# VHH binders against Isopentenyl phosphate kinase (IPK): the designs that were tried, part 11

Target 1, 332 residues: Isopentenyl phosphate kinase (IPK), of Arabidopsis thaliana (Mouse-ear cress) (q8h1f7)
Amino acid sequence: MELNISESRSRSIRCIVKLGGAAITCKNELEKIHDENLEVVACQLRQAMLEGSAPSKVIGMDWSKRPGSSEISCDVDDIGDQKSSEFSKFVVVHGAGSFGHFQASRSGVHKGGLEKPIVKAGFVATRISVTNLNLEIVRALAREGIPTIGMSPFSCGWSTSKRDVASADLATVAKTIDSGFVPVLHGDAVLDNILGCTILSGDVIIRHLADHLKPEYVVFLTDVLGVYDRPPSPSEPDAVLLKEIAVGEDGSWKVVNPLLEHTDKKVDYSVAAHDTTGGMETKISEAAMIAKLGVDVYIVKAATTHSQRALNGDLRDSVPEDWLGTIIRFSK

## First folded at step 20 (VHH)

Design j5 (from g4 with D102E)
Fold by ESMFold2, last read:
Structure j5 (fold): chain B 332 residues (1-332), chain A 122 residues (1-122)
Amino acid sequence: as target 1 above (332 residues)
Amino acid sequence: QVQLVESGGGLVQPGGSLRLSCAASGFEFDYQDNYALAWFRQAPGQGLEAVATISGSGGSTYYADSVKGRFTISRDNSKNTLYLQMNSLRAEDTAVYYCAAEFYDSWTYDYWGQGTLVTVSS
C-alpha cells in the first residue's frame, strides 16, 4: 500500500512538565507524597491536555485492587465514545523530593562503587523508593483519566558517564507517545560508565527530552510563584518576583521584567532584580539551554490559576498583567 | 533533620583572609547534579545577598560582582562540606554568612544554616 503521509506541525510534542518535589512531596517528611496537591495537579494536567469538548464524566484508569479495599473500581461501562475528545502530547517528569535520600546516605549509591555490596544494596533500595513514588504519581494521573505510563530511565536502558547522559535512546518514549500515552519519567538510579552507578536527575532528563523532542514549552511546577531576586520569606518582605528572563543565542541571559526605570526617582540598586537572581543563577543557566532552542520555560506555583495558564500554553502570545510566574524565553 | 552548620567566622583586619565551612548532615550535596548550593550574607540593616553559588556537580559557579576575584566557593564531597575562601577582605564584607541548599526542585533555597559572623575591622 502506498503511503503519501505528510507529517504536520500539529503532531509536535506540546509540553514537557516537571512535577517538582516541592509540588508533589511533603517537605521535611521522609518519603511522603503531598496527596492533596498531587490531586489538584492531576486535574490541571487533564484540563491542559484536552483539545476538544470535555466529557461529562472522567473515567479513571486505575483498576487495581488497593490495599485495604475489598473491591476493584472499574467503570468500563462508562467509557464513552472516545471520539468526543482529543489530547495534546505531553511528557511528564517528576522529581523525588526526599525519596532516595535515605538510601544514598546509607550506601553512597550516587557516588558509584557497585562492586561494594552496600552500594549494590543501596541501588536496589533507591530504585524501590523512587519507583514507588513514580507508581503513585502514575496512579494519581490515571485516576484523572490521563493514559499515563511510568517509564523509569533505568528500565528504558538509559545510562550516564560521569553523570552526563551517555545513552538515552528515545525510541520507547516516542512509541509510547505515538500510541496515545503520556510517559511519566523520573529521577532514577542508573548505571554509569565511569562511576558504576549514580543518580540521573529529573532536570537532566528534561534537558535531554527538550533537545530531542522540541516541545512548544516546558513547565516547572514548584511551591513558590517563580524565581525571586532573593529567597522569599517573612524576613525578606521586599523579595521581587522575576517575571521574565531573556536568553540570547549563546545561552547568556538577563532579567528583563522587572526593568530598571530610567527616571529621576531614586532606585536602590542593592535590591534591584537587574543584577540579582536570588542565588538561582546555576538553575537559570540550565533552563536557558532549553530556552535558546526556542522553547519557552515557565516556572510557576503548582495548583494555582497561574500554573493552569502555563500548562495550557496561553503565555506564548500575550502574558496577562495578573499572571504570576517566571518566563525564561529566547530573545531575537 | 537536614542540618547545615557554618563555621570559620571571626574578626579579621582589612586585607586578611578567612575560610568558611558548611558541614551538612541528612543531605548529600552531590546526590544529584542540579542542586543549587550557595553562600549568602546579611550585613547589618540590609537584606540577604547571594555571595556565591555552585551547582551540585560543581561544574558551574557564580559570584556577586562585589566579591568576584576575591572569593572562591568550593566543596569537598567526601566530607559533605561547602567552603567559601574569602581573600582581600574589606570592611564592607562584614556580615553574617549563611550556607543554603535548594533541595525540592523548588527554585528557591529550602535549607539554611544558622550563620557565622565575619567582622572586618582594625
Scores: ipSAE 0.742, ipTM 0.892, lowest interface PAE 1.0, mean pLDDT 84
Fold by ESMFold2, look of step 21:
Structure j5 (fold): chain B 332 residues (1-332), chain A 122 residues (1-122)
Amino acid sequence: as target 1 above (332 residues)
Amino acid sequence: QVQLVESGGGLVQPGGSLRLSCAASGFEFDYQDNYALAWFRQAPGQGLEAVATISGSGGSTYYADSVKGRFTISRDNSKNTLYLQMNSLRAEDTAVYYCAAEFYDSWTYDYWGQGTLVTVSS
C-alpha cells in the first residue's frame, strides 16, 4: 500500500497585513505618526484576529511607562477579570513612510558605502528612526490586547544583495507565530553584499513572507479606496474604482470588475476601462505575483468599514455590493 | 515641501524628439521600492493620461499603447531625476506633461509637478 505524501505546506497564517506609510504616517511632516488612523487600525486588527467571544473590556498589554511620562498606558493592577481569547495568526508589516528618509537623504545610506563615516552614522540614525516607529506601532497594538512583538529584519539577520533578498531566514518569525505572538516587521536598514548597506522595503518583506508562509489573504491598508481607472481629479470626477482584477497562471492580469456597462461612459474602441489603471500597472503587477500563489490581495482605505471587512477575510467567498476596495486574485 | 519640477518641453516638428526631465526635492526616488513613478499628460479638453510608469525598484515599466516603442521612461538616481525620452513625436502627443510620484505605498499618485508643455506641429 502506498501512502500519499504531501510536501510540508502551511496556510495556518490567516493574513499578512501591510500598514501602509500613507495610512499610519503623515505625508506632509517627516517622522509624524497619524495617531487617529493608527488607533482605529489597531482596534480593527484586534477585531479581525479575535476568535470566540469579544470581552466586555479590552485587556491592554503595554503597561510600561513612556520616557518623559508619569502615566502607564495600561495598568495590569486596574484590569478586571481576564477572559481567555483565541487569536487567528496574523503577521503585520509596516512601511517606514517618511521615517528614515531624512537620515537617508543626508547620508546616502540607501545607496551604500558603509566605509564612509557619514554613511555609517546614517545607518545608525535610520535604524533609530524606523525602530521608533516600530515601537509606537507595537505599543498601539499592545494597548488593544494584541500579543505583539516588534521584529526588525536587520536584527533577524536578514540581508540583501544589490537590494534583492539574499538571506531572510523565517525561523524566528515562525517560532514567534507558533508561540502565540503577532510579529510586526518593518522596512529597515540592512547590510547588503554588494552595496554594503541599503533599505529593505516593506513590500519586499511582504512578498517574501507571502511566498513562504502562504497566508489566506494579504491586505494593503492605504489612504485611498483602491485602484482607479484614472487619477481622480476635478477635470475627471468620473474616475471609476476598479473592484476586481483577475490574475492568470503566468502572472498576467486584467480588470474584471467593472465591466463596460456604464450609463454615461462613451465607448472607446482603442481603450477599455479594464485596460487602464491610472498609472498603477507596476504596482498591480507586483501584487499579482502574490495573487498567483492563490493568495487574495486586498487594497483598501484604512480605518473604514471597508478595511474591517477586508481584514476579517470576508471577501474571499462573496463581495458585498457596497464594499469599496480593490481585489487582486487568482482566476482559474 | 515635496517638489517635482519638469523641464525640457517645447515646440517640435512631427517625427522629432524631446527629452523631459523631472527634478525632485524633498523626495528621494531611490529610497526604497515601495512606490510608482510616472509621466502623465493632458491634451487640451482631455483628461489625464498615464503615458509611462516605472516601479520603485526600476525593474518594471509600463507604457500606454499610444506611446509604446516611441517613449522611454528612465531615471538617474545620482541626480534624483526622472526622464521621459520622446521619439517619433506626433501631433496627438501635444499636451502638458506632468511628473508624478506615489507617496511610498499609497496606491495613488500624491505628488505632482506643475507640468511642461510639449507642442508637436509643423
Scores: ipSAE 0.717, ipTM 0.890, lowest interface PAE 1.2, mean pLDDT 83
Fold by OpenDDE, look of step 21:
Structure j5 (fold): chain B 332 residues (1-332), chain A 122 residues (1-122)
Amino acid sequence: as target 1 above (332 residues)
Amino acid sequence: QVQLVESGGGLVQPGGSLRLSCAASGFEFDYQDNYALAWFRQAPGQGLEAVATISGSGGSTYYADSVKGRFTISRDNSKNTLYLQMNSLRAEDTAVYYCAAEFYDSWTYDYWGQGTLVTVSS
């Protein structure tokens, strides 16, 4: 079913941003947001969306009390007759991180079976958790003056069949963007035509969005610099950051920076490019599918100068010598 | 808390076979979120090497060239267990083998088992 995307888009989507759960939540703590990272990310997104625009006063758009707070952080009376800032067209998708995962796993909602009371309860509990995270992200971005709209895939009518996307209408997303808002989507519990229910991952959502919206570039924010040739750890101090990966027409990919042949690492020249990605081959392959569309994919640590560069789209024309991240790009 | 526990290591003759298991707890394999599972190995005096990887969906697998055609990574969702079938074992396959998991779009492996020793010797 060809998703009818409104033809009336005056401008193309600039960027789809994946906020990794590892970047915005604490991995080992149930339902804990990494507040510092989220705040920095919100500021960086604002800067990126307003790239090339004159500095404007931030119009905070969160006029609600936060749990545990007695005061509203934004002053509505200070908005005045300010000209509306024009934001570039961004779409934000975030992972669940430490939200929703425990509820879903405990109940078995990912396996389906809504006829079971525990699964039905788990479905509800999972959505409460992920939508709470979504709300906090929306609020964080809103406080930075970004006109964000939380959009749950479930509420948008998205569904699966045997865990494959069955229905994912982008009409509401498109309309939201066209109205000058920034959609914030997330992994979600959804209805499944066969299983009854399942979990729809953020990665599936991003692929679907990238295929249909054809952004200029995609940014994956994470808690590490990028993809390494081996998992970085204190026991692996010689781990090498893969700065650039080229994707061919056939979907194959290779590391082009650094040239691993020149690394003092006894890289057996006989080792296929796949052997030097620290076990990240499956994830790289998924990103390569996006790159094959002609869409640059940037994998970068959140809340860094490098994430700002990536979000700004500064990497499209040239890669700085001091770049710390991974670029996955189509090579003709 | 996520836990990974490897088993199945031991002494085997060259040309022999061994099956490693990794019992996972704290998460479900059938959870359709962004995660990856992998087997790593570390030979004595050598660095960590990725041996085999499987996507969270189970739809994609990758193997190091050194083990391609000999090793098979698989999982049983009902048992929440990852496997590494190793055939045609060689002396150079001697190593401690680790099960690892990547979660929450970390683009690295965050959770590791304690490892299991595989010794291939005549």
Scores: ipSAE 0.841, ipTM 0.933, lowest interface PAE 0.6, mean pLDDT 91
Fold by OpenDDE, look of step 20:
Structure j5 (fold): chain B 332 residues (1-332), chain A 122 residues (1-122)
Amino acid sequence: as target 1 above (332 residues)
Amino acid sequence: QVQLVESGGGLVQPGGSLRLSCAASGFEFDYQDNYALAWFRQAPGQGLEAVATISGSGGSTYYADSVKGRFTISRDNSKNTLYLQMNSLRAEDTAVYYCAAEFYDSWTYDYWGQGTLVTVSS
């Protein structure tokens, strides 16, 4: 009996969202979540995933006691015969922000050497920190009625060899999505075949996911509007937001909006781009790798009307005039 | 807390060389997270200009056109120090040079040193 594994038409992933550490944590405070931003982001994600069909009632899925709270905020008895809302296929990956970095840096986990007691202890401490953050994010999204599942890369079989991805079990991620859940992954401490252990970046995870899952678009949420031609500050009031970057077949990229007077120079990868991107060339290049797959990348400030538009996929067909963010897109 | 401290600035003649250093604390260079380090400069009466950048992994470097072929950004992980080797210096290179770091997916530079003055004059 040939089990006709029915080609379950694995509906394409709509969006991979990167929750930047700067967007959801306080930069200058150890292990502090930016609660207001996280709540807004959770609401925006719900709205985006439901494609505007807001259910009459949000079914909260966090029925656990939160640290510092005396009561469970969700009423389980209200969960009647409500038709299960169909959520679009999203994957969430978050940065560690102010979580995990201190523990990892102090112990040297990123350098490997699990034979050392301090590294082993640091490995454990780092994971405790990042998984705590992950749990809080999962809870925030669950409270908004999003069926989120925390998926720690370490527990899902992610490992590295000399800091490069050696193994990643995407089957578990796919199964989770197919079951109607939203995976929430994060940067993590993982085992390394050569070093013993290292840190796996959320960005590496996103690139790997984008390559294999081929989402319609990717959204990077940050605490600034997007990429500027120079670091924005009160002392730099003339900083210009780069609204659109085009990526070529060779992986080269150029700013196409606004038209910068110096843009006529065929920006050979290295030289011209540096003068106009405020020193963000390395990050842009990484995003460009995703764009080269034919996947739009939106860099946008979290908890704004613009982040909502990006998450909704409103930018796929046209870019509004009042758009405040950065689009990195493949240009044929 | 992340701290960046620049050193090595001074007076140099045109055509001369200078090496700037940025001692970093509060984080490790070999921390393979998606962070970036950079040198910026600000000439008198001018805006801030990115001079050179290096990825967190150290695998990628970028240079402004104005300094390409003359300046080299590098780092020593063992010393947690960022360097800018400046050769063939010109009068137009006169500026305060700043070391900067980007963290936590900010897409901008969050941490800055106090700066070091480089004066190129005959």
Scores: ipSAE 0.839, ipTM 0.932, lowest interface PAE 0.6, mean pLDDT 90

Design j5 (from g4 with D102E)
Fold by OpenDDE, fold request of step 22:
Structure j5 (fold): chain B 332 residues (1-332), chain A 122 residues (1-122)
Amino acid sequence: as target 1 above (332 residues)
Amino acid sequence: QVQLVESGGGLVQPGGSLRLSCAASGFEFDYQDNYALAWFRQAPGQGLEAVATISGSGGSTYYADSVKGRFTISRDNSKNTLYLQMNSLRAEDTAVYYCAAEFYDSWTYDYWGQGTLVTVSS
């Protein structure tokens, strides 16, 4: 009896998704979630994770009361012996957006100094804010049938030293994924070995995750189409969307689409590409670090057909002609 | 609400120096997650040009080729102020200079100052 140990091919992580604060929260309102965007994003994530296989029935996993609502939207009694839909391996990281910033700024938790009562109080207040956001995101995704688990970096034991990552063990994250769940991480207030405390950014988290988990692709969801050659606004109608940025082995990057017609100024082609990113060079460089790992990075407006394409991984093999977003990709 | 207020603009001769300041209020940039600050300029009849950028941590800076080696972007967190030191000024540097901030992973600059005029003329 040859025990066909079906080598459960430990499927690699398909996608790490960054939910930008601008995409899921209201920028100018304290602790306000953009509900419409979040709902659409949740649906899009579900679709992407299920690879287009529409389950006959969405099993909602939020069986708690919503604030201000007396009704639980999910009927647990309807959950029959249905074959569990296999979700692709995703990790979600979200920014704080309009959450946590007020508390952090008022207390100075980013600078440390837990010995000060205001900093200690601010540390607690900041975490309350960001973990509330995290819970709401987890619930939104759960309502769409995504088996999400909120994972606070602080609670995972992540810490810094002089604001640099000192400890960020991924064992719990990995175990969560292996158990068939979708981790939802967030920017967090953490302990700092030198400063006492600081803020751990979502970007740092994503970079750390990408480096260790090596996803097939990374998606940054934002409230603009992508990276422009200049800040897009009604006053700048000629702003050009940068659709593709190539990253070299040395970490350098250049815009490859569109072809920027360099007017006659003999400016060295390599240098000119850096001047046309609308001031986003620092952020592009961070994304380029991920791309250098051989991981595509897609920057795209949330709750659009393009974000759905990005999340589905449709851009991996070919870029559609009507693509509206920014691809940052390693180029040999 | 985030407010940015530029100052320090004026008339300067070619080869001269000028220091621009951007006072920020409403948010302490040192406490923001994943933000960027930048100086932009707009010359008469021209579009917006990014001049210099600095990451939220202050660890990374970028300069346009046209100003590289001449301009320096810096910040004082204690004063919540962004600076642009401009040396070896040229006529081509004549523009309205704007301070801008990017927040919440927007991948764009959402907050702008009113601008300050820099005129380089003999």
Scores: ipSAE 0.828, ipTM 0.930, lowest interface PAE 0.6, mean pLDDT 91
Fold by ESMFold2, last read:
Structure j5 (fold): chain B 332 residues (1-332), chain A 122 residues (1-122)
Amino acid sequence: as target 1 above (332 residues)
Amino acid sequence: QVQLVESGGGLVQPGGSLRLSCAASGFEFDYQDNYALAWFRQAPGQGLEAVATISGSGGSTYYADSVKGRFTISRDNSKNTLYLQMNSLRAEDTAVYYCAAEFYDSWTYDYWGQGTLVTVSS
């Protein structure tokens, strides 16, 4: 079922955004959402998605009654008068943060063994936890008037083999986008052809989506400004933000802004900048696999002016001097 | 609730070997493929140096040039423990060694042990 794949891919999706667990959940607090941060992120996403002038007020789309409450979050009559705003095409993927870890520790769900009662129970419990998070993310985006649809990989029929994507049909995701909705996918417990079951991470999901949908750019929202040459802390006041990392055709990469001491010259540009990326080499290498597709990758602190600029896509030509974040980008 | 505890430091002679361990609680090293785990060190009067890193899946490792060929990072997922095997030790390897983890898509090392002292001298 081929449909002029090359042209369709180049015209389909503007941005895939990762709501990192550190950005949207509270660290060291099991299953707790960072509500204030999430509300700002939702507002920034709506602003980035709009193609025209912003309306004077935003009418939310979450008018479901919550369990144990008599309140509904919006007046549905207001929606009936609203003309649809034109939205550019975004896909949202979020990490699970602290959701699911307790269940995995008690059951070993990520290691497989689905025939064991404890693993099967852990699979159920994990999916309850991560689906609850997904619902709350969808509600937050809907309150900002974004037409979001939660799309759990398990429910979409996705599966893995040795933790790598084995079956991940995008027909439903594509139909959702074509219908004017914003899909919200997430890290999930899935069936695995070899292990029986495992955890499919948000980063694996993003890599799969980027490869097939070819977005213009990808944004990772986190709780630090970006990647540093060493972990920033009170004891490391000289830590330097790495603003730009260039990626070659083979997926090799090097830091090009700031220029680091002892960086190899052209003939050896494929050598990683050892000791100067603060122990983040494995994560940078994963993002480089997206960047080698010609897709800019931005790593930026959520709920800041810097994340708004990244979400808007304003970084594609050059990196402004006053922008604080990390760009991983194909070498020109 | 997330905790990292190092052990195995001590005094060794130059050319000797030592194995550091880091036991983790409150999370599973192999829950997701994209976590990062590392050993850092800090010598007296020096800055913090990343010595070795390993991915959450265990498939990717990186080493500082100063230790490549002499140190090996590894982990045992059944014991939720990270290791640093240090061979051919030199006086300049004297430092406090720290276990660290990048967790929750934070893009920084948020979780640290308290450190274990390694002294290499005659």
Scores: ipSAE 0.676, ipTM 0.862, lowest interface PAE 1.2, mean pLDDT 83

